# Miniprotein binders against q5jf28, part 14

Target 1, 318 residues: q5jf28
Amino acid sequence: MERERLIKTVEAILRGAGYRVARLDLKGSCFDLVASRLFLLLFIKATVNIDTITEEQAEDLKRLAKFFKASPLIVGLRSKSGELEEGVVYERFGIYALRPETLYDALLNNELPAVFAERGGLYVRINGELLRELREKHGYSVNELAQLLGVSRKSLLNYERGEQAVSLDVAIQLEEIFDEALAEPIDILRAKVEADLNVKPETPLEREVFERLKKLGLGLVKVKKAPFNAISTEDDIRLLTGIDERKTRSTIKRAEMVAEVGRIVNSGGVFILEKTKAEVVSEVPLIPKESLEEVKDADELIELIDKLKKEIKEKLFS
Key: E = the ipSAE of ESMFold2; O = the ipSAE of OpenDDE; V2 = 0.75 times the mean of E and O plus 0.25 times the DockQ between their complexes.

## First folded at step 6 (miniprotein)

Design h1 (at its last look DockQ between E and O 0.85; V2 from the best seeds 0.77)
Fold by ESMFold2, look of step 6:
Structure h1 (fold): chain B 318 residues (1-318), chain A 107 residues (1-107)
Amino acid sequence: as target 1 above (318 residues)
Amino acid sequence: DPELREARDLLSLAIELMHWAVELLQEGRPKYAAMLMRLALLIVQEAIELAQSTGSDDRAIQLLQEAIELMHQAIDLARNGDVDKALELLQRAYDLIQEALEILSKS
């Protein structure tokens, strides 16, 4: 299945489940889709082979997810070891990875996966307290149940305390013995990830622009593999911030993507260029870096952005 | 204009998913094909809502609604193992969507 078909399948799954979706066409980006529904926000990298995601892409995906309080996901079809299995959650760089069918079941059938892949096979987390209650209700000692399952007494105690996942085979045996659902689903829609939000500017121009934005009171979260270079933020202000030497076709395409992503993540957009006259592309202002010296704080920057957007709207209707 | 463009893009997406579903049915993978067919159906429903908001031609909307009915039937047939009949209904739905797309492109 080619990558284009995979991305379109994922987009269709998200839209079919009622998500608002922005799809990126940017080679090397840390995500291909961002989608929101109510209070859920997903950043998705779609790749046929999940092992092709780079550490840089994965770290940026986690940075975006952490900043926006979103769940990052990798959706793919295979790994270096072969085809991915339906209903199984894999992991790369701390990000869940799964097949489109698994995402479809989670979103359209309300069936979250419970099985995850680890070295040694497939595993399930189970409700350890319920396991203990069921064992006692059925009159098994710890030793008796452990022997029936072919596991150690120590392992069974760890299962009951929630300290160890069971193999898939043991999970199946437990559900057959007790005729009760013990598997705990994996909430791929609200995954929490750890990420280092401190990344240095990549160019002298970025450094200069970041320093000026900080003097305006904005915090910066730098990303390397996105249509924008950073997220500029203060309190409720969020700006997907691009930086370029000059306006090119690439700059325009990135601004268009920033506008679409911004609608999904409820954020504004701006591009700061070394050489340009102020203009607006798809509701995203492109301003010269000198404009940052003409505003005194973040509020005035937002006013400048809003003014430029209003002026282009008025010109279109005059 | 932007809503009509989005509706046309959604219909194009649905057509691509349907074409792929046809390939999967012919390759003996009806479960994945049924998933794509349901997704295409939902995408067409979204496109209808967008097209209606633009005051689009009533004939295009009727064609899309007819296509949805055929797609429901095709999904059921595919799941029941009647692949040849499912393919026939899917082709008819595809033709209806293409005709609706042509009408919507003449805005």
Scores: ipSAE 0.740, ipTM 0.904, lowest interface PAE 0.9, mean pLDDT 90
Fold by OpenDDE base, look of step 6:
Structure h1 (fold): chain B 318 residues (1-318), chain A 107 residues (1-107)
Amino acid sequence: as target 1 above (318 residues)
Amino acid sequence: DPELREARDLLSLAIELMHWAVELLQEGRPKYAAMLMRLALLIVQEAIELAQSTGSDDRAIQLLQEAIELMHQAIDLARNGDVDKALELLQRAYDLIQEALEILSKS
């Protein structure tokens, strides 16, 4: 399967599951799809080989996920070790990675995966309390059950405490012995990730713009591998913020993507340029940085953005 | 109309998925083919809803509804191991979706 087929398949899975989807055509982006349904928000990196994601992309993907209270996912077909298995959760840089089929089962069949891959083995988390109850109900001592499973007494006690994952083979044996499901599903749709939100601006222009936006009361989250350069935030206000020196074809394409992403994540978009005339591209204002000096606070900035959007809508329909 | 554009984009995606499903059936991969066929079906359903909301041509909607029926039958046939009949129905469904997409592209 080619990358394009993979992305389209993932898009289809999300759409088929009733998600609103925005697809990004941005090389090197930390995500290729963003999808929303009810209270679920997903940022998805689609890559044929999951080991091609860079640490920088993964950190930005986690940063976006943390900020938007979303789940980050990697969807792929293979790793360096071989093909990914169906129903198995992999991990790269603290982000769940899985096959399209596994995502399909989770979204369309309500079947969350329980098996995860670690260090070349397959493992399952077991409900340790249930395991203990079942062991006691069937009259097994810790030593007897541990011997039956071929595990140490210490390992079995760690399983019953939920402190240790069980090998897939041992999990299967446990489920066969007790005729009961013990495997805990992995909620890939609500993955909690940690990320540093305090990334510094990279360019002199970004520094200047960040300082000005901070003076307006905005918090800033720098993002490196997205169609925008930062998220600007104050309370309920969220702006996907692009920063460029000049309007280029890349600026236009990024603004279009920011509009699409913004619809999914319920956020406005703005591009702040070193040199431009005020204009709007795909409902995203391009403003000169000097316009930030004309506004006193974040609310006045939003009013300026909304005014620019309105004036252009009126010109397009007049 | 943004909704009509989205409907056309969905139909185009469904067509691509159906082509891949055909390839997969021919390769002896019916499980993955059935997945793609189901996705195509769900996407066509969404496209119908969008087309209806825009007041699109009734003929296009009818063609898409007929395509969905054929796709359901094709999925069932594929699951039952009747790959040849499944392929025949998929081809017919494809033709209907193409015709509907052409109608929606002229509006």
Scores: ipSAE 0.736, ipTM 0.901, lowest interface PAE 0.6, mean pLDDT 92
ESMFold2 (binder alone), look of step 6: mean pLDDT 87; pTM 0.863

Design h2 (at its last look DockQ between E and O 0.79; V2 from the best seeds 0.74)
Fold by ESMFold2, look of step 6:
Structure h2 (fold): chain B 318 residues (1-318), chain A 107 residues (1-107)
Amino acid sequence: as target 1 above (318 residues)
Amino acid sequence: DPELREARDLLSLAIELMHFAVELLQEGRPKYAAMLMRLALLIVQEAIELAQSTGSDDRAIQLLQEAIELMHQAIDLARNGDVDKALELLQRAYDLIQEALEILSKS
């Protein structure tokens, strides 16, 4: 109940801010929501306790965000240490984590957060050049301002050079002294992340399918915790690619999720099965792995996919 | 009709957010409740636009418009600490949205 309400709250925030949203119902997925508006793309993992996200989920979330040039986010309510504070950005595995209220303020009120949590407390990055200008304008030496703030001379010089964040208490004192906004916001909507896009296949079937796709000229980005197994790419082609032994209820649900995600990230979808006849589920073709031998390159694979989708639409109107 | 289905899904989401907001007001968490109430309001507005584009029953749209007015008032009351009155208006808005959703489901 608590997690379902969290996800619905996040979905509502995104929709209220004008985002198109796809919501996933997949246990263990690296994201629960993907959302797009104008040129912004967000992949969001919603979890009540932000410490429950696993390393594998986090790496896949960053992998998707890097590939799609999106911002990854964790939205939650608490950590192992207690409740998350409103307006504070936390970090897990290099991904920003925050409360729904903080996301709401960023998207609906254009009020990006500026305070972040680190070991030892709450901190703010400040405009160091402006700090220096204000200090000199008010006639303070570096030593005088450092003493007033209760920080070392070295720390103050580092603040002015942009080399060190300021404790929240010091940030408040600075804004009281100078009556100016010094805090630099954290752009949670365009977060920079690092990820290794080279992940090995998990099963012999995946390895076989990946090898066949590579022979067609497609590059592959493997993911472990998503409704698809990989992203198949070549030039402008992007396919959310699922792999299963056979068509099951799980396969159908994953194909439906792939269709929804694909609309948000402007990508096609396909499932490659060891045993099936060719068909289409929610605009996502399910094809037997042998169909990959019927095409010679990525363009012909796209043609096969488009042909199957057209043929199924024609049958529905028969 | 995919737009009418989307409108119904949005109204269902709004109803759930409002139910959650009522619980939060009763638990003494009015700031989070006000956020949910504003979100529900925005979602109802989106649902109205979708329903109007499908030529849906004017009665359902009128009910939703009345619910939005009540929700605006409820948000203001909650911000001012008048929780009992905010709950009363939320319940009335909730009932109007449920009636509109029933009408749209018959279509």
Scores: ipSAE 0.788, ipTM 0.921, lowest interface PAE 0.7, mean pLDDT 90
Fold by OpenDDE base, look of step 6:
Structure h2 (fold): chain B 318 residues (1-318), chain A 107 residues (1-107)
Amino acid sequence: as target 1 above (318 residues)
Amino acid sequence: DPELREARDLLSLAIELMHFAVELLQEGRPKYAAMLMRLALLIVQEAIELAQSTGSDDRAIQLLQEAIELMHQAIDLARNGDVDKALELLQRAYDLIQEALEILSKS
């Protein structure tokens, strides 16, 4: 399967599950899809080989996920070690990675995966309290059950405390002995990730724009591997913020992507340029940096953005 | 109309998934083919809802509904190992979706 087939398959899984989806055609982006349904928001990197994601992409993907209270996912087919297995959760840089089939089962069949790959083995987390209850109910001592499973007494006690993952083979044996499901599902749709939100601007223009937006009361989250350069925020206001020296074909394409992403993540978009005439591309204003000197606070900036959107809408329908 | 455009984009995606499903059936991967066929079906259903909301041509909607019925049958056939009949029904469903997409593209 090629990358394009993979992305289309992932898009189809999300749409088939009733998600609103935006797809990005941006090489090097930390995500290729963003999807929303009710209270679930997903940022998805689709890559045939999951080991092709860079640390920088993974950091930005986690940063976006943390900021938007979303789950980051990598969807792929293979790793450096071989083909990914169906129903198995992998991990790259603290982000869950899985096959399209595993995502399909989770979203369309409500079947969350329980098996994860670590250090070349397959493992599950077991409900340790249930394991203890079942052991006691069947009259096994810790030593007897540990011997039956071929594990140490210490390992079995760690399983019962939920402090240690169980090998898939031992998990299967436990489920066979007790005739009960013990494996805890991995909630890939609500993955909690840690990320540093305090990334510094990289260019002189970004520094200038960030300092001005901060003076307007906005918080800023720098993103490197997205169609935007930052997220600007104040209370409930969120702006996907592009920053460029000049209008280019790349600026237009990124503004179009920002409009699509913005609809999914319920956020506005703006591009701030060193020199431009005020214009709007796909409902995303392109404004000169000097316009930030004309506004006093974030509310006035939003009013300016909304005014520009309205004036263009009126010109298109006049 | 943005909704009509989205409906056309969904139908185009469904067509691509059906092509992938055909390739997978020919490769002897009926389970994965059936997954893609089900996804295509769900996407066509969403496209119908969008087309209905825009007051689109009743003929296009009817063709898509017929395609869904054929796709359901094709999924069941593929799961039962009747690959040849599944391919036949997928081709018919494809033709109906293409005709519907042409109608919706002229609107």
Scores: ipSAE 0.649, ipTM 0.868, lowest interface PAE 0.8, mean pLDDT 92
ESMFold2 (binder alone), look of step 6: mean pLDDT 87; pTM 0.864

Design h3 (at its last look DockQ between E and O 0.07; V2 from the best seeds 0.00; counts 0 for: pae E 13.1 > 1.5, placed apart)
Fold by OpenDDE base, look of step 6:
Structure h3 (fold): chain B 318 residues (1-318), chain A 107 residues (1-107)
Amino acid sequence: as target 1 above (318 residues)
Amino acid sequence: DPELREARDLLSLAIELMHFAVELLQEGRPEYAADLMRYALLIVQEAIELAQSTGSDDRAIQLLQEAIELMHQAIDLARNGDVDTALELLQRAYDLIQEALEILSKS
């Protein structure tokens, strides 16, 4: 399967599951799809080989996920070690990685994967309390059950405490012995990730714009690998913020993507340029940086954005 | 019309899923193929709703409804292991969707 087909397949799975989806056509972006359904928000990087994701992309993907209270996912087909297995969760840089089929089962069959890959083996987390109860109910000592499973007494005690994951083979044996599901599902749709939100601006223009937006009361989260340069936030206000020296074809394309992403993540968009006339592209205002000197606070900035959007609608219908 | 554009995009996605389902049927994975066909079917249904909301051509909508019926039959056949008949129905459904997409692209 090629990358394009993979992205289309993932998009179709998400849409089939009733998600609203925006697709990004941006090479090097930390995500290719953003999807929303009810209270679930997903940022998805689609890559044929999951080992092609850079640490920088992964960190930005985690930043977006943390900020938006979303789950980051990598969807792929293979790794350096071979093809990914269906029903198995992999991990890259603290982000779950899985096949399209595994995502399918989770979204549409409500079948969350329980098996994860670590250090070249397959493992499962089990309900350790339930394991202990079942062991005691069936009359096995810790030593007897450990011997039956081919594991150490210490390992079995660690399983019962939930301190150690069980190999897939041992998990299967336990489920066969007790005729009960012990495997804990991995909630790939509600993955919690840690990320540093305090990333510094990279360019002199970004520094100037960030200083001005901070003076307006806005908090800023720098993102490097997205169609926008930052997220600007105050209370319920969220702006996907692009920053460019001048309007280019790339600026227009990124503004279009920001409009699409903004609809999914319930956020506005704005581009702040060193030099431009005020205009709107796909409902995203392009404003000169000097316009930030004319507003006193974040509310006045939103009013300016809304005014610009309205004036263009009126010109299109006049 | 943004809704009509979205309907066309959905139909294009359905077509891609149908192609993948065909490959899976040929690879001897009929259950997974049937599942992908079900997704394609749901996407086609959404496209019909969007097309209806825009006042699109009744002929395009009719073709998509006929495609859905064929897709339902293909899903059942695939699940029952009748791969050859499922493939035939999928091809027919594909042809109907393509015709509908052409109509919706000229409007």
Scores: ipSAE 0.027, ipTM 0.518, lowest interface PAE 3.4, mean pLDDT 89
Fold by ESMFold2, look of step 6:
Structure h3 (fold): chain B 318 residues (1-318), chain A 107 residues (1-107)
Amino acid sequence: as target 1 above (318 residues)
Amino acid sequence: DPELREARDLLSLAIELMHFAVELLQEGRPEYAADLMRYALLIVQEAIELAQSTGSDDRAIQLLQEAIELMHQAIDLARNGDVDTALELLQRAYDLIQEALEILSKS
């Protein structure tokens, strides 16, 4: 109930800001929403308590964000320590976490947050060179300004060198003293993350399918916590690739989600099943693994996918 | 009652989204406001389906259906640049949804 309201609120904020959005309903997924606008792409995990995200979910979220050059984001309401504060950026597993109100301010009011939480309180990174210039212009020595702020001389030197963030209270005092914007905003929309893209197949079927796709010239980025098992890629080809033993209601639901995600990230989709007749669900082909032996390379696989999609379109008009 | 509680929660959310849309209209962003209003409209439709499944008061359902029609009209007016009329229709839709929410909350 509370989670559903959170997801709907985040979706509304994104759509109100002009994003195209796909929402997923997959228990344990590394993301709940993917959204794009112009050159921006966001993968968002919405969770009421941000400490419930697992390391596996976070690593997969970062893998998707790195592969698609997107910004990963956690949106939530509380942590194990209490309620999240509006306008404050938290961090879990190297991913920014924040309240929906903070996302709203960034997207609809053009106000990026600048305050982040760490052990010991709230902090701001500041433009250290500008701080030094303002201090000198106002006639303060390092010691004089440090005394006024209640910080050590060494801390103030570190602030000016860009080596240390300031407490929120100090940041407020600095802006009152100098009447200048010193805070460096946190660009939650263009966060850079690093991730290990080398994840091994989880099942014998998955391993067999990955080996066949590699023989076709496709690279593979495996994910564990998504409606697809991997991203298959070569040059400008991108396929959100699912793998199952047979078609089930779960397979169909995941194919529908893959279609939605694919529209947002401008990628195709395919499911490779051990046993099935070739068919199309929501513009995502479901093909038997033997079809991979009937094509010679990645281009022919794309042609097969396109042919199957064309056949269902023609059936609808015949 | 769980389905009726969900319907009330959805209607409360739709009201909040309509306030968002009003802000966007007043800021001169009618296309974004229209997109948000369409989402709010879908949320109201989901609330109607939930309320109907519980055998809820026909008056509340009728109010919500009328609000949806006003929201459709407001969306069209916003996209055509008639912001003042769109805002008036949104206020009327808001009043209808609020009345329906009050009826459903007394169940």
Scores: ipSAE 0.000, ipTM 0.315, lowest interface PAE 13.1, mean pLDDT 88
ESMFold2 (binder alone), look of step 6: mean pLDDT 86; pTM 0.858

Design h4 (at its last look DockQ between E and O 0.52; V2 from the best seeds 0.00; counts 0 for: pae E 9.3 > 1.5)
Fold by ESMFold2, look of step 6:
Structure h4 (fold): chain B 318 residues (1-318), chain A 107 residues (1-107)
Amino acid sequence: as target 1 above (318 residues)
Amino acid sequence: DPELREARDLLSLAIELMHWAVELLQEGRPKFAAALMRYALLIVQEAIELAQSTGSDDRAIQLLQEAIELMHQAIDLARNGDVDTALELLQRAYDLIQEALEILSKS
């Protein structure tokens, strides 16, 4: 209903702005959309009420964003406190949250938001150097401008030094006094986030597979709320890595989603299963865990993956 | 017929997007409404191609083609701030798409 309409709207905005988009249909996933254009990459969680995102989802979203050098975003309509305002950036778990209209303005009108919400109200960061220059050109002392704005001298000095955001009311007053745009935009498209990449395996099978992959020289970034269990990496190798006991319909759907995400993030995919015959689903190999003992390093694993994909294509077109 | 099922699914999506676009125009948000209308228009064009490939009812295709003409005009009017006329044309386009969807569903 309302959530499906929200996701479709966000997808429409992204595609209208020229992004390539993959949409996930996975309950509980840390993201619903991944989108790329040029060097920009976005991982988006769409949720009507932004307070419903869980800490686990948010941490995984940040892990993916940090690994892929992408910007994580929450797009929604409401919070516990009521409707989200257009043009205002909210924050949950260190991730920017905003309305679809705010995303539209950033992508299609080249108008990044400048106003953010915190406890106590709405705030704006301003160009402190420009503020100082405008104050001096207009002949105001620090004390005179502070009195005019109704703020302390110390606050005004902090504004000019770039050490403190101003309230929205003060920002409006400054624009009226100087007839200049002082607000600094919030770069929602290149947000930097902190994430703890040291997440332990969830199952004995995961531990076993991770140990085997590490012996091949691959590093691992574990995630819990995605269609894959980890990202396996060495140098320029990136594999969206799924792990399952056996092939089920769920496994096939996850592999299909991994293929779609992989095309957007320019990464390969593989599923390591305890019981299976080697096969390929949507360009994503499903291989038994014993295949990891048949290769000596990460390069040979990639060769195995490529060989399987070639063999399937040859059978289809022979 | 998988192509006919896809065409019906696309038309259902277009109808939902047009409903939202009408609400946005009435709320004074024409830029957002225009974006939804442009996406809906592309979806209807894709649905026509799929329906034609299945040998579907010529009347349904004619209704969709007429709706596309109205949608083009409505998008231009919304961009230029003529919200009342854009709403009128969108309502007519919506009715045409709904009728076409009903025809394709009976088949």
Scores: ipSAE 0.006, ipTM 0.318, lowest interface PAE 9.3, mean pLDDT 87
Fold by OpenDDE base, look of step 6:
Order: structure tokens, then sequence, then C-alpha cells
Structure h4 (fold): chain B 318 residues (1-318), chain A 107 residues (1-107)
């Protein structure tokens, strides 16, 4: 399967599951799809080989996920070690990675995967309290059950405490012995990730714009591998913020993507340029940096953005 | 027309799902194939609604409606384990969707 077919397949799975989806056509982006349904928000990197994601892309993907209270996912087909298995969760840089089929089962069949890959083996987390209750109910001592499973007494006690994952083979044996599901599902749709939100601006123009937006009361989260350069935030206000020296074809394309992403993540978009005339591209204002000197606070900035959007809408219908 | 473009994009997406469903049928996974075909069908229905709203060519809409009927039959056949007949109907549905997409691309 080619990358384009993979992205289309993932998009189709998400749409079929009733998600609103925006797709990015941006090479090197930390995500290719963003999807929303009710209280679930997903940022998805689609790559045929999951080992092609860079650390920088993964950190930005986690940063976006943490900021938006979303789940980050990698969807792929293979790794350096071979094909990914269905129903198995892999991990790259603290992000869950899985096949399209595993995503399908989770979204459409409500079947969350329980098996994860670590250090070349397959493992499961089990309900340790339930394991203890079942062991006691069936009259097994810790030593007897450990011997039956071919594990140490210490390992079995660690399983009952939830301190150690169980090998897939031992998990299967436990389920066969007790005729009960013990595997804990991995909630890939609500993955909690840690990320540093305090990334510094990279260019002199970004530094200047960030200092001005901070003076307006806005918090800033720098993002490197997205169609925008930062997220600007104050209370309920969220702006996907692009920063460029001048309007280019790349600026236009990124503004279009920002409009699409913004609709999914319930956020506005703005591009701040070193030199431009005020204009709007796909409902995203392009404003000169000097316009930030004309506003006193974040509310006045939002009013300026809304005014520019309205003036263009009126020109299109006139 | 942005709605007509969206309709074409949806049809292209449905085609990709149908290709994957064909591969799954060939791999002996008819239940999963049937599930993917059902989503392709829903996407084609959405594309019809968009094409209708734009006043698109009645011929393209008719072809897509015929494709939906074939897809319904293919889903039922796949669920019942008749892989060969399901593949035949999917190929016919694919051809109809391609023809409709060509019409909508000239509009």
Amino acid sequence: as target 1 above (318 residues)
Amino acid sequence: DPELREARDLLSLAIELMHWAVELLQEGRPKFAAALMRYALLIVQEAIELAQSTGSDDRAIQLLQEAIELMHQAIDLARNGDVDTALELLQRAYDLIQEALEILSKS
C-alpha cells in the first residue's frame, strides 16, 4: 500500500465512524489528519513505515495532543522489524502506533486492542485484582498457579498487583484456565501524553510577533511541524497562528489548511506577516505585524479578525 | 463549485475503500471486506446528495445510484461467504463510480 492510499483509507475509516475530518497535504507535518467526534479529538500521522516518524514530529504531535486534550496516533503498515500485526499496539516516542484494521475495530466495532508490542515480544496488562480473586476462587495457591503457568512466584505476585505486564502466551493460558477475559484494553482514543509546551521561537520575526502577542495577554505554544507556527490562546480564544516574512504560494496553501484544521479543533486562524496588505484567504486573515500595534488586547485582536472576515464576506455577496 | 469538488473527493475515497475490500476478499476476510464496503456505500450516498445539490448531471447521479445497489448486493454476498460473486459486483460498481466521476470532472 502506498502512503496516499493509506491516508485515504484512514480518512474513510474516520468518516465512516462519523468523525469530522480535515486532511493536510503538507510534507513533513507532524500530522496528516485531524478528526473530531463528540468529545473525541484525534491527531493522526499516517506513514507506511512507523519508524520514519522523526523525534521532532513526534514531539510536536504530542504537543498538539496535550494542548487540545486530544489523542495522538500513528497509523501504519510496517516497522523496521516487519509488518505490524492486527490488534497490536506499538509505540514510537510515547505515541501509540497501529494498523488501519486495528483503528477500524476500535472505532466501528468498539473493540479496543489489548495486546502491545515491547522489546520484540507481545504483552497484555491484566486486571490483577480479578486474577487474585479467580485464583482464590479456584483454590490455587500462588505457588501452584505460578507452576502451572511456568512463571516465578514473584512474577505472579507482580501480575496480581498490576506492577508487571503479562506475556501474551501466559495471558492466553490464564484466560483458558479461568474461562474469563483478563486482558485490559488499551484506550488508544484517549491516550494521555506529556509534552513541553514552552518551546522558544526559532526566527527573529517569530520572536518579535511572540513578544507582541504576549503583551496583548496571549499565551503561545510554538509548533514546528504544522501549517501554523504557533497556537495563540487566552481563556476560550484559540488562534492557529501562521508567521511569514511575505505572502507566498506556501502561505496561501498553509492558510487553507489552517482553515480546515480550525473547523475541526474549534479554533480561528490568523497569519501575521512582516509585510502584507490586510487580506483574507479561505476565511483566514493575513495581517501585517504592524496591525498588532493598533490593538490593545486579545479581544480587540479578535474583533479585528472578525471585521476582516465580515468585510470580505460582504464583498463576495455584493 | 466546492460542493462538486467535495463530491469528487468522496467518490475517490470510496474507490480506495473498494480496492481495499477487494484485497480483503482475496485474502479470505469477507466480514471485514463487507464492513469496508458499507462505509464506501455511505460515502457514495453523501456524494450523491452533494451532486444533487449542485444540479449535477442526472446521468452521473443515476450511475452512482446503480453502484449503490450493486454494493448492497456485494455486501450481502460477502457476509454469506460468496466471495467470487461479491468481487464481480464490486468491479461493476467500481466501473459505474469511475464513469460518474469522469462526468462530474467535465462539469
Scores: ipSAE 0.031, ipTM 0.500, lowest interface PAE 2.6, mean pLDDT 89
ESMFold2 (binder alone), look of step 6: mean pLDDT 86; pTM 0.843

